# Ledger of designs, part 24: VHH binders against A-type ATP synthase subunit C (atpC)

Target 1, 342 residues: A-type ATP synthase subunit C (atpC), of Archaeoglobus fulgidus (o29103)
Amino acid sequence: MITMIYKGNRAAWAYIVARTKVMKSRLLKPEDFRKLLNMEFDEIVRYIGETEYKKEIDELGYKFTGPRLLDHALYANLARTYRKLIEVSFGASKFLIMKYLEKWDVWNIINIIRGKMANVQPEVVDDILVPAGERDMDFWKTLLVKDIEEIVKSFEGTPYYEPLSKIGSEDMSKIEDGLYKVYYRELLKLNPSDFAMKLFLDFIKMEIDIRNVKTLLRLKAEDATPDEIMECTIPGGYELTEEELRKLAAMPIDEMIKALEGYWFWNDVQIEGKEVAAVEIEFDKVWIKTISKRASNYPLSILPVLQYIVLKKVEVDNLRVLGWGKYYGLPSEEIERQMVIL

## First folded at step 4 (VHH)

Design Q34 (framework vhh_7aqx_2)
Fold by ESMFold2-Fast, scan of step 4:
Structure Q34 (fold): chain B 342 residues (1-342), chain A 124 residues (1-124)
Amino acid sequence: as target 1 above (342 residues)
Amino acid sequence: QVQLQESGGGLVQAGGSLRLSCTTSGFTFSSYAFSWFRQAPGEEREFVGAISRSGGSTKYADSVKGRFTISRDNAKNTFYLQMNSLKTEDTAVYYCAAKTYRGYYLSPFEYDYWGQGTQVTVSS
C-alpha cells in the first residue's frame, strides 16, 4: 500500500481509476476470443459490430470491406478510446497518460515510412494510423503525401531525427528499434520526485525489460554478436541494465537461459519446447500478468490506467490477427498461436 | 546494396504452371523470412505465401492453397514460388519480400525489403 497516494493524493486518482475500470470491464474476455476462433470472417465482423466497435464498423462499412474494414475500425476505435481517456484525465494523470501515448507518434512514423518502402497505397497506411500521441491527424495526413526525404526533414529538431537520418543505410527494423529507443530514453528523463512519477517510471523500466529479453533471445537464436545484441537493446531496464545485458549477451544460449531464471519476468514464463516467436508471446503474457498484479497493489494510481491502455492494444492486436487469419483461411490453431490470450 | 530481384514471370494459359524466383543480395539470407505478395489491376497488394526463417513452416492464402508452393535455397540466396493449376484470377504483379521474424507476416508493413515486381498473366 502507498500511504502518500491514499492519504495525500487519493482524490487525484480516484476519478480516473473509476472511469478506467468501467472501460476495462467492456474489454473482450478469453471466452469471447475462443468463440471468435470458431467463427468465419463475416461472423466475426457481425460479432464485433455488436461490441464497443459498433460505431466505427457502422460508420466505415460504406467505404471498406473485408479485413480493411476491421483494421480501420479497430485503429479508429483505439484512437477514440485513448483520446477519451486523455479528455477525462487531469493534472498528473493527464500528463503521464499523454507521455505514454506519445508511443503512437512513433507507431505512425514507422508505418508511414514502411508504407513508402513497400510502395503501399497511402489510403492503406491511413487505415492503421493512430493519432493518439502529441501530433494530430492533419499532421500525419500531410506526411502521407510526402516522399521519405521530406518526411525525415519534418522531424529535424526532434530527438527522432537521428535514427530517421539512417534510412537508406540501415534496415527498417533497425530504424524502428532506434525510434523506440528514443521514445524510452525521453520517458526515462522524467523527474522521479513524485511517487506517481516513480510508479510510472518503474512501469516503463519493466516494459523495457520485456522488450530486452525478447530481443536477447531472438538475436541469440540467430548467433548475433554481443555488440549486435547491445545495439538492439534499450538501456534503462528494471533489472536488465546495460551491464547485465552485456554479460548475458556474451554467454552461450544455454548458460544465458539459466542466468535469466533469476530475473523477475522468468517465474511465470513457459518456454520449454517453444519456438522463438511463441516464447515472445509467453513474455507478453508475463507482462500482462505483472501489470495486473502491480495495479492491484496500487489501485489508486496510474497503474490501472496503464493496464487498460496495454490491454486495449492487446485486444486490437488479437482481433487484427484473428480477422486477417480467418480472411486468408488459416487454421484456428495457427491463428491462436499468434494471439495473446490469457 | 540490398536487392531482391524477381524472375520467371510471363504469359501462361489457364491450367499451366510457372515458377517465380527471388534472388537476393546484400544481407544474410538465412536470417530472414520470405513472402510473396501480388497486386491485380485496380486492387490492393495481397498476401500469397510465406516461409519461415528456418524453412520449417509455410503459410498460404486460401485462394492458392494446394496449388502454390513456396520454398527457399540458402546456398543460392534465392527463394521460389511454384505456381500450378493457374487460373485467370491469378493474373497480377507478384512481389517478393523479406523480413526479420518479428512482426505479423500478413502485414506488408512488417517487411524490410521488397522486389520491384514481376508480371504474371494467365489467359483463358
Scores: ipSAE 0.235, ipTM 0.647, lowest interface PAE 5.5, mean pLDDT 86

Design Q35 (framework vhh_7aqx_2)
Fold by ESMFold2-Fast, scan of step 4:
Parts: sequence; structure tokens; C-alpha cells
Structure Q35 (fold): chain B 342 residues (1-342), chain A 124 residues (1-124)
Amino acid sequence: as target 1 above (342 residues)
Amino acid sequence: QVQLQESGGGLVQAGGSLRLSCTTSGFTFSSYAFSWFRQAPGEEREFVGAISRSGGSTYYADSVKGRFTISRDNAKNTFYLQMNSLKTEDTAVYYCAAKYTYRWYLSPTEYDYWGQGTQVTVSS
């Protein structure tokens, strides 16, 4: 409950922050990614096998090879790491960590459904599932043996049912956006009755702003209508509220870009001359820089914990693009352009 | 309504060539990356080839590298798989796939849209 959040003390925050600082120290540095960019696939696997991924690489290396070994090891480690974070947290910190990690239920739903659409074996999907949200691995494994209609029905009575009921009549990208919209909408219902809740909610609203500005720029580049943009954006951002989004969506792209220059996320971005994918990476970098500054300003709070959760996911994403890119012979420069390295 | 439709499949003798086409509608073609996958009877769908959003990068599975070429024609909203020096092992249903993400994750679960598949049979 909220009363449990409110009664959290500075000593309790010091404990979880100290544990998180140790975990953060085990993350790969920018220098590590520069070394990895100069390695071939087999060298990358050996290098990662000497890091915090050693357990997963050692356990799975005799059964799996190629990019699948990396995907499986990375997501297994991610799940173990998030589970460890929840286990060492208590009270207010545990509640907020668990709420944030509920986004992994959306990840699991979408990947199971896409797996069914692609007619892949359940074992392929199992490799990337992260049971860090509200539902455990046993729940997700029951969905792997069901068809799409049965999977959708499994969410009747939950807020995920409405977007899932549109499978077959809407594009999968819109279904995914609808599921994340549910996730963020539910989080925004939390009462900002104390400082910890306010910091958490401001973080969530800023994360929504980053998602929304990427969506606005992408859809405007595709000549999408204002209604289409509103369908794909999430209301309740820090500065990109529903009213602001409606105003921006109605503007011609040149006028919209000028208006966006006034927003908090624009100050640290370099977008001139970049294509859409590169612009999206620049906003991911802005987000990481912003959360770092805010976590430094509030060092005995939820923010260093959320910073770690975000950085761990970014590391997994970077290692995945390295693994797939190197295995299939993509040039290092092309791989680097897809990575978020500060 | 998003659609991906394969064409160009059929029966060919080993050593022959086929060109598969995937015609798309219902989305902004130039904003997507494209791939070909194949599935033989009793097997799972395997990656064959991919082309980036810009068209500047291509990848191939080792089993087809040097024999197959993927290309795209943004003006026609179509992308292709040119298959040369075909082997009996290339016999499969070929699927075209599209993804919006800029990241090179070549797992089937990363793709947003799929064609219905087209049969390619290579006889000896």
C-alpha cells in the first residue's frame, strides 16, 4: 500500500541503494563496448563469459550456440538480476521496483503472440521470456502451449484484454503500443502523496515523454494523421500531456520541431542531419543522461535503483545487437550506430 | 490493412535459379527492414537473408551466402530474394517478413508482419 511507501526511512533507502551500487559496478563500461566492437562473435562470447554473465554462459554454452546462446544467457541473467533486486528490497522500495518491472509482462505477452504468428517452436520464445512482472514463469509456460485465441482469453478481466482483443483487426505494432499504454496508465494511478512516490511518478512521466517524442517524430516523418499519432502516443507525460500531444500532432512537421525545442528533452539532443533511427538513439541517450543527473541529485531514493534497471536493459540490448551483428558479419560501424553507448 | 504477398516460387532442378518477390501494402515501405525465412517439413523457421531499412546492409545465413541475394525496390513496395545454384536442401516454404525496429535482432519473434509463404521445391 501507499502507507507502506510513506513510512520508508532514509536508512532503508541507503541499504537498497548500496546493494544497487554494487550491482551497477558490475555493468560493462563504454570502454568494454569499444573492445567488443573490435572482436568477432566467438571472442565476444568468451569475453562475456568472464563477466557477470559467466554463470549463464557456462550453464548454457554446451546446449546452445550462435546468437541464440547470447539471447538465452542475457535474458536468463536479466531475470536473475531483477529477481535478486526484488529479493533484497523491502517496503517502499520493493513496491516501486515491482511496479516498474510489471512492464516485463507486456514484453512476455507480445513475444509469445509474435512467436505464435511466426509459427516458431515454444522453446524459441522461452529463451527470451523475463518473468520479472506480476506473473511467474509457470504462468508464461502455460501460454506457450495455447493458440492466440486462448492466450487472449487468458487475459479476460485484466486491463490487457482490451488491446489484445484487437489482434486480427489492428496491426501488431498498435497492439504493442496499446499494451504499453495500459502499463503506463496503471502506474499513473499511483497517489503522489509523498516524496518517494513523486520521484517515481516524475521518472515514469519523463520516460513517457521520451517514448512520445520518438513516436511523434517517426509518425510525422511517415505523414501520419493527428488521429493516428494520438492512437500511438501515451497521455500523462511530464511535459507531453494529452493536450500538448494534440497540439503538436496537428502542426506541420517544421512547426512541430520548433515547438519541441522548448521541451526538457531537447536541450541535450543533436538531431540535425540524422535519419529517424539515429534520432531515436539520441533520445535514448538523453534519457540515460537525465536519469543519471536526477539519481545524483537524489542519491538516497528510488532513482539510483531505476537507473540500474534501465542501464541493465540497455546493456542487454547492446550485447544482443553485438551478437547478432557480429555473427552475420555486419560492419562494426553499423553495429555501433545501433548501440546506446555514452 | 497490412499485407505481405510472396510470389515466384515453384519447382526447379538443382543448379537452377528462382527469384522470389514480396509485394507489400498498408504501411510505409521505406520505414521497414525486411527478411526472408524458410521452413522445411518437420523443421523450425530459419533465417535466410535480411536487408536494412536504408538498403545499405545485407546479411545471409552461411548455408546461402554467395548463392542468394536480397534486394529492395522502394518505388514498387517490393523486396526480392534472388536464389542461384539451388540445392535440394533449399526445398522449403519461403516466408517474407518485415520489422519496424532499427535493431539487427534476426529472431522470428522480432518481426511485425509475415507473408503466407511460397513453396520452393528443388529436384535432383
Scores: ipSAE 0.620, ipTM 0.826, lowest interface PAE 1.9, mean pLDDT 87

Design Q36 (from q09 with D59Y K99R T101S S104T K106R S108T T110Y; framework vhh_7aqx_2)
Fold by ESMFold2-Fast, scan of step 4:
Structure Q36 (fold): chain B 342 residues (1-342), chain A 125 residues (1-125)
Amino acid sequence: as target 1 above (342 residues)
Amino acid sequence: QVQLQESGGGLVQAGGSLRLSCTTSGFTFSSYAFSWFRQAPGEEREFVGAISRSGGSTYYADSVKGRFTISRDNAKNTFYLQMNSLKTEDTAVYYCAARYSWGTYRLTPYEYDYWGQGTQVTVSS
């Protein structure tokens, strides 16, 4: 047990920030990913078994093999790590961490539904579930044995019901966008009552901007209508407000790209000579760099905690892409192009 | 109203060839990336090959690399899997799949938006 005494708001953040910095120091570095890219699948599993994933690899290795072992271990560790952050936090930090991690309810909903549509065994979907949001693992496991109609009914009375009720009549990509719109809309209702809340809300709005610029570029490359773009983008961004999104959506792609050069997220991005898929990864890198700079400028705040949450997710995503790519024998150069490595 | 329909499956001798087609309707074909998966009896559905939204990138499982080719025809709203030098271990139900995403590749079934009903490919010795 560690006990700490606080005399003010900035001092109250010191404990959770200190805990988070220790956890952050255990994340894989860019050099580790480059070493992993030169390994075969079995070597990668052994390497990861000597890291923070050791507990999950050891415990699950008796039951699972191949990429299922890796997926289960990665997401189980992610869930354990996020739950630990919640458990060691208190007051305002706990509230904000819990609100941010509610995003994982959306992750669980969409993966269960897509798994049902693909006729994937429930056990395979269970490998990637992360009970870090409002609902525990027992809730998610009950959904794995239900059909889609029953799953949708389970969300009646929640704001997720409206987008889920459109399953079968709208594209799954639009259902997913609808669920994330609900998540962000609910977060943006939070009152910017103090400096910590303002930092949190600015972070959320900037995250929305990164999501929206990737969506704009994808949809414009495919000649989507302005109405389709507005359906798929999320209102309430830092600079990509509803008004700005409507304006950009109406522009031809070349004019839109010129207009976007004036926005905060364009400052550090290199798009010249890159295909649109590579540009999306560049914006993910811009976001990570921006989070790092802001967390450095506000070191006794929620920002270092949110930085860790984001970096941990990026690490799991990179390891998953690496593991599956190596398992199927894809060239290392192709795998690296799909990873977010700074 | 979205549909993916496979065709071209059947019985073939080892060393032979088959071309699978997946005809689509109810969405903007050019906006989607496409993949083929297969499932042998008692096994999980596994990745075979994928083609990016632009058609500029293709990905293959090592087990089929150099033997199978995925392609797309936007004018026909159809994509294909050309299977050459077929082996008995290629025997499976083959599924076509579609996803509205290009940022990172998708190698697991639960990452796809739409699926065909499957077509049987049987390779005899």
Scores: ipSAE 0.544, ipTM 0.801, lowest interface PAE 2.9, mean pLDDT 87

Design Q37 (from q09 with D59Y T101S S104P S108T P109E T110F; framework vhh_7aqx_2)
Fold by ESMFold2-Fast, scan of step 4:
Structure Q37 (fold): chain B 342 residues (1-342), chain A 125 residues (1-125)
Amino acid sequence: as target 1 above (342 residues)
Amino acid sequence: QVQLQESGGGLVQAGGSLRLSCTTSGFTFSSYAFSWFRQAPGEEREFVGAISRSGGSTYYADSVKGRFTISRDNAKNTFYLQMNSLKTEDTAVYYCAAKYSWGPYKLTEFEYDYWGQGTQVTVSS
């Protein structure tokens, strides 16, 4: 563990936080999403074309149309935004930002494999790749022309190989969980040597808790065994440690829900009468509110930066749901149910 | 081995009806949500309809709403697309897809874990 690379002075944090606040101010507000829900597809594209996505929509509009234009533009903008954030950071902030964004390597692996399984053209998969992690776009493009077996072999010698070697013998969702377990396991090896590292690791552990509570509720609702639940959850959470997960997984669902009421993420969550999908969105909202509060408590730290990274991803996801939903003519109420709006 | 196999495709006259089936094996059927997609020659793959894991929610593209019905039979590990009042523009290869994730249904190929090989539906005038 090299602790010296985590060090940065308060002036350095002030700079990156100031840049992040400017970027955050350009994000769409809840009121903007409610306006967009009343628009037809073409109006949404025009509206988004007058935001920070203008560059990508203008540049890609001559080659692409319809919802694919939005997907291209949204992910291209996301990649450019993350690159800009890395470029203006330095020292400890750059290290932590890059470590967090390695999550996008998992995103790229899964989408390339799912694209192969769906028999979509490589050009369509290229639309949604985000080269913000450890590997560059040249690496990802080489995988687009390979078969699944060759793709798996390309990760031999990396920690991603073990879960990928199970493709064909385990459900694809378990492969995806395995890849995210690798990502989180590697992050949790970082030494909490200073204040910045401690805040970063607490953030990561709380993110794991949110993923785990969604997994617990889904699998319990389908009568999964305790062993199956443990296979799908990620160890090392803030309060949902391996020991706590084992206890919860062994409980009947009503006892488990009652026990979960004592955890940090349960306060003020609206569970009653909702399907599992709606409950998962409520936990995503809890996470965003928690990030906001903690970033407010530690304003000269990595937390405002991580807050922006998360909110930018949520905005892209919401815009994609809007674009595809409107293109297919779904009612605005149905589209809204799939969005995370605070 | 996970398999999704479509059947029931073929040639039908405009205004007619056809029922597609997707028979599955190699996973716990009751734990999955299912969708139908279609692809016309020279076009990209498009969403047709979806059914939730519980069977309590269904979603349809506006172009097929009121004409197509998706359903599932957990005892037979099979799900269906009943197509009524068929139009020439419904001509396409129809694909069945399965998704383990419980969350809101997504309308793109990348949200699905497993796919069938496709079955041709041709609607003549």
Scores: ipSAE 0.551, ipTM 0.793, lowest interface PAE 2.6, mean pLDDT 86

Design Q38 (from q09 with D59N Y100P K106R L107F P109A T110Y; framework vhh_7aqx_2)
Fold by ESMFold2-Fast, scan of step 4:
Structure Q38 (fold): chain B 342 residues (1-342), chain A 125 residues (1-125)
Amino acid sequence: as target 1 above (342 residues)
Amino acid sequence: QVQLQESGGGLVQAGGSLRLSCTTSGFTFSSYAFSWFRQAPGEEREFVGAISRSGGSTNYADSVKGRFTISRDNAKNTFYLQMNSLKTEDTAVYYCAAKPTWGSYRFSAYEYDYWGQGTQVTVSS
C-alpha cells in the first residue's frame, strides 16, 4: 500500500523535505562545537540554555544538576523534536519516518530495564525516554511501575519477546544486540517495490554495514572467534552480507583490513595507529558523509529526512560527551576525539 | 558469563582505612576499564573512581581525591579501591563496574555493562 501512495506526489515530498530543512538549519554547526570545546561546564550549560534546548533545561533544572541535567534535557528535546517531525508528516513520509524511529522503542526497553537493574528512580528514566516509535508515552509510563518479569510479559506476542525472555540467563549486551537485530530484520521485510522504498531499504542496509564493520573490528581486536563475531553481527547489510562477514571473520586482522579497503565505507577512513574507539568514530563520520551525498543526489525523497534524524541524534551525543567530559575535567583533546564533528 | 564480586567492606571508625577488591571472571580482564560507584540510602549510584584498560589513567570524584586510590592487577583479574582517611559521609554500598570503552561516559553509572552485587561500607563517628 505504501507503493501506491509514493507515485506521482512530488509536492508531498517537497513539503516534508522543506519542513526538515528548516529544522536542520537550527542544528549546531562545527564552529559551535569548537566554541563549546573551549568552555567550562557551567558555560556550556548557559550556552545550550540559549538554544532550542532552553525549554528542557529550564524545566528539568529543578530536578537535576551537573551532566545529568544535560543528558535529560537533551533526550527530552530529542523526543519533542522527533514527535514534531512525525506530527507534520503524512502518507508515505509518515510511514517511513515512523518505521525508522521504531528504533527508539528498543532504546526505551533497554533504558527501562537497565534503570530497574541499577535501582534508579523511575522519574530519572522517564526523562530520557524517546516515545518516537510505535508506542506512546502512556505505554512507556505503564512499564516504569512494573518489575522486570512484568515488563518482559508486556512484549509477549511481539518479535521483541524472544531476546527479552533471556534476561537473567544472558548478559544485557547480548539482549541489547538481540533487540536491535529484531528491529533491523523487521525493517528488511518491507517490499522494495518502488524507488522510494528502495532508497529507504538501501539506507537501512548501509546503516547495518557501518554497525557491522565497527563490531567486526572491535571483536577482532579482542581476538574473538569467527563464531563469536557472527553471533554479534546483523544480517542483511548492503555489502557486509553473512557470506562476506564469514570470510572477513576468518582472516587475520591485517589481511581483513586489506580486504575491507574494497568496501564502500572505506573511503577516506584513517585507521593506522588508532585505538578501536577512534576507528569507530571514523566510520560514524564516513556514514554521515555518505548520508549527506545521497540526500543531495535524491533531494525529493526520504533521504533528507533520515539525514536530519541522524544529525539530530549525533548533536545530542556530542553535547552529552561534552557535558560529562567537561564536568569531570577531561582535556579538550580527549573530549574532541570522542565527538563526531563534520 | 561475566561476574564481578566485591569484598573487603565492613564497619570502620572515622579516620580509618579499608581496601575493597573486585574479582572478575568470564571476560578478558585486560580489555576492560573498571570503576567504583557508591550508593547511600535513598540516593542514586554516584561515581567514585575509574581506571583505564592500560592502568595508565585514573579519575576520582572530587570528594575522594587524595584519600582513595584505584588500582588493577591483571595477573589476578582483580581491581581495588584503597580507602584512607574515611569520613562518615563515605558510608554507602560500594559497587564495582566494568565497560570495554574509556570515554566521557565512564562517569555515568547507567552506561556500564557489568556490575558487582555491592559491598557495605559503614563509617562510624
Scores: ipSAE 0.568, ipTM 0.839, lowest interface PAE 2.1, mean pLDDT 87

Design Q39 (from q09 with D59Y K99H S104H S108N T110F E111D; framework vhh_7aqx_2)
Fold by ESMFold2-Fast, scan of step 4:
Structure Q39 (fold): chain B 342 residues (1-342), chain A 125 residues (1-125)
Amino acid sequence: as target 1 above (342 residues)
Amino acid sequence: QVQLQESGGGLVQAGGSLRLSCTTSGFTFSSYAFSWFRQAPGEEREFVGAISRSGGSTYYADSVKGRFTISRDNAKNTFYLQMNSLKTEDTAVYYCAAHYTWGHYKLNPFDYDYWGQGTQVTVSS
């Protein structure tokens, strides 16, 4: 939405921030992840079964076993946690939380399409859907029984239709980028009418910068053209605006990397000698550190809430990497390299 | 249309070698990371090996580590699974898969965007 009447009230933020701090206190700590890295797969499932994931592991245990049980339980818990956060919020906080969590509509679209491509049974996909966005579970369940053409048709009249209509003619990578581009474009239409809204929009723009720098480095390493890079990047970043992206995309890779050293996200990043995927994890770490610092500077705002939302997703991602990696017997050092642990 | 097509499967004696190929079309090969999965009769599809977009990182299930090698050839839009020291328990239908997601490897089958039709590998005693 373009127009929003928002009135910042520090006292109104105290309640949701207090609820969020309680939820954040239940997140696994770096020490917990190091302990889990020394466990075998079955020990990890038992350990997680004694945490906030107990409900989902117990409920899904009749249907799934092994790493698939853990995977489905993690996403079911994520969905329940995000819905709870929306339910306990109100007014401006509810509006901003719901707007941010609309990202999960894109997640659900992509997972349903991937499920169709892999010929996976609908019941398996159902449990990893996160109905925290604009659409409810009834909507998502109707898509599970449709073919890809019918799924695309279901988004006719929405901004998601245009990128989805290119399935079959464009790479799935471009479809995914197009869907996230729609999500961020819609968020950036919000009016920064007060300081709280400005904090939210600055957060979104910084998140776009992190996505864009990863895209720039990946595509430049693959000798992509400037036009190809611009198709995959998202305009409206905090410092990586459309103008800056066009300038960087036209540079040879060595000059581009030197220019990037001047941007806010270059602090503490260790790029030398690392493969592109490892560099991407370093930028994810930079983002988490930046969120933490800004949330500490503005403790009665949307920022601690967004910090929790991001950290909860990182925890789920880390546990999935851990679970699947341990199940297949990958070395602990290899698993740790795929995790975002600060 | 996007297509992944496996070749190189067949019958081999224990201790032998096979090289599987997955030839792709309909997408930008260099933008994707690739993996091999296998499915034995009555079992679920399991991860075998993965190669990153850059080709700089490879990952293997413990059961095949040191015996199997995954590689990619961007110029040919093809990636490979070199299987050495084959065992009877390696008998399965082998599937190639491609994903375009943020991150290093994907071990869950439904994290993948595209799949081949599968090729049978039979290892006799």
Scores: ipSAE 0.567, ipTM 0.830, lowest interface PAE 2.4, mean pLDDT 86

Design Q40 (from q09 with D59K Y100L T101G K106R P109S T110Y E111Q; framework vhh_7aqx_2)
Fold by ESMFold2-Fast, scan of step 4:
Structure Q40 (fold): chain B 342 residues (1-342), chain A 125 residues (1-125)
Amino acid sequence: as target 1 above (342 residues)
Amino acid sequence: QVQLQESGGGLVQAGGSLRLSCTTSGFTFSSYAFSWFRQAPGEEREFVGAISRSGGSTKYADSVKGRFTISRDNAKNTFYLQMNSLKTEDTAVYYCAAKLGWGSYRLSSYQYDYWGQGTQVTVSS
């Protein structure tokens, strides 16, 4: 018998929050990204080699060069950092961190399958695998050498099997949406037994809202039907519930935008004159600001921990965009437009 | 059943031109944005160029700017990569890719919905 017993009081969270605050202080600052945007690819690698990524850059430099070294080092560091966070956590914090990080199993499934479909070499897919979820790297490496049918069979008996069984009969983007629906559905089954759980579930629901508003705006810009929009959205949002999404999806775009102004995530968002990709980045920025505000309001809770997890991923994503963009010679302005910098 | 099929690859002399085509079937062509990627022997797969859903926006890797042009023909369910002033460094397997989307491109190959099998382009000196 193993039953997780939650002890949700301020004192119980002090240790993990203190550890998280130290880790957060080591993240790159906006001024660091401004410096990196003025660097060439080789300079960026040298710069990050003097940061928290030093261990991975040093260890992997004999095997890899160019963007592959960067991708492998960034994702290896991300996995090590998340595993360390799990190792120093305990009780309710450990349980919630592990549940949230199961998202990386979804990441690994998607990248392995897309890699197979795109005829990408297994070694390249290995560069971006993050064994921070339930399954270890040995599991993922075994999957890299299997065909799609065998990969699907590997998830029999798990909630991920149902969407994966539709590979070949549905578009891969729909399969990906199905996998994330499973992930969020399983998280939302957690009992709001104490204040920590309530804060965690509200965080998850708000994350779903950000995902859904981006999906809604993107598909409306593509003239998608209401039914098509509903197929791509995740149920269980904080304010963008299935009922609210159905109402919004049926509206003409101008009415929909006016209605969206009443939602929590529309606080001072400027969308006029922006392409959909730029608008999505604006909502990512709104989410980061919202996480920061809520973590500040509940400083002895799961929220500072989730804030760190999100900010660490954003940093890795930004460094990856910088590395690949510079390697391909994209203008700094274009690279910056794809980054989430405060 | 969704299919992307490249054609037009082959051997060409440095300074020459080559046009790659990607013919598609099994999906609503006008709803997709398209990209070309390439992979040289022993190197990583890299972004070459992209065209938006509407055709109104294009993006190119710096190494091919001014030499390569991406275009699309919705009536033929086909998109193209016109390659001019070819260099030996352009030698690679070229892949066409499709992404359901609003006209944005992605540098990451893993974010594309459909891929072709690839076509070899060899530029001799």
Scores: ipSAE 0.005, ipTM 0.374, lowest interface PAE 11.7, mean pLDDT 85

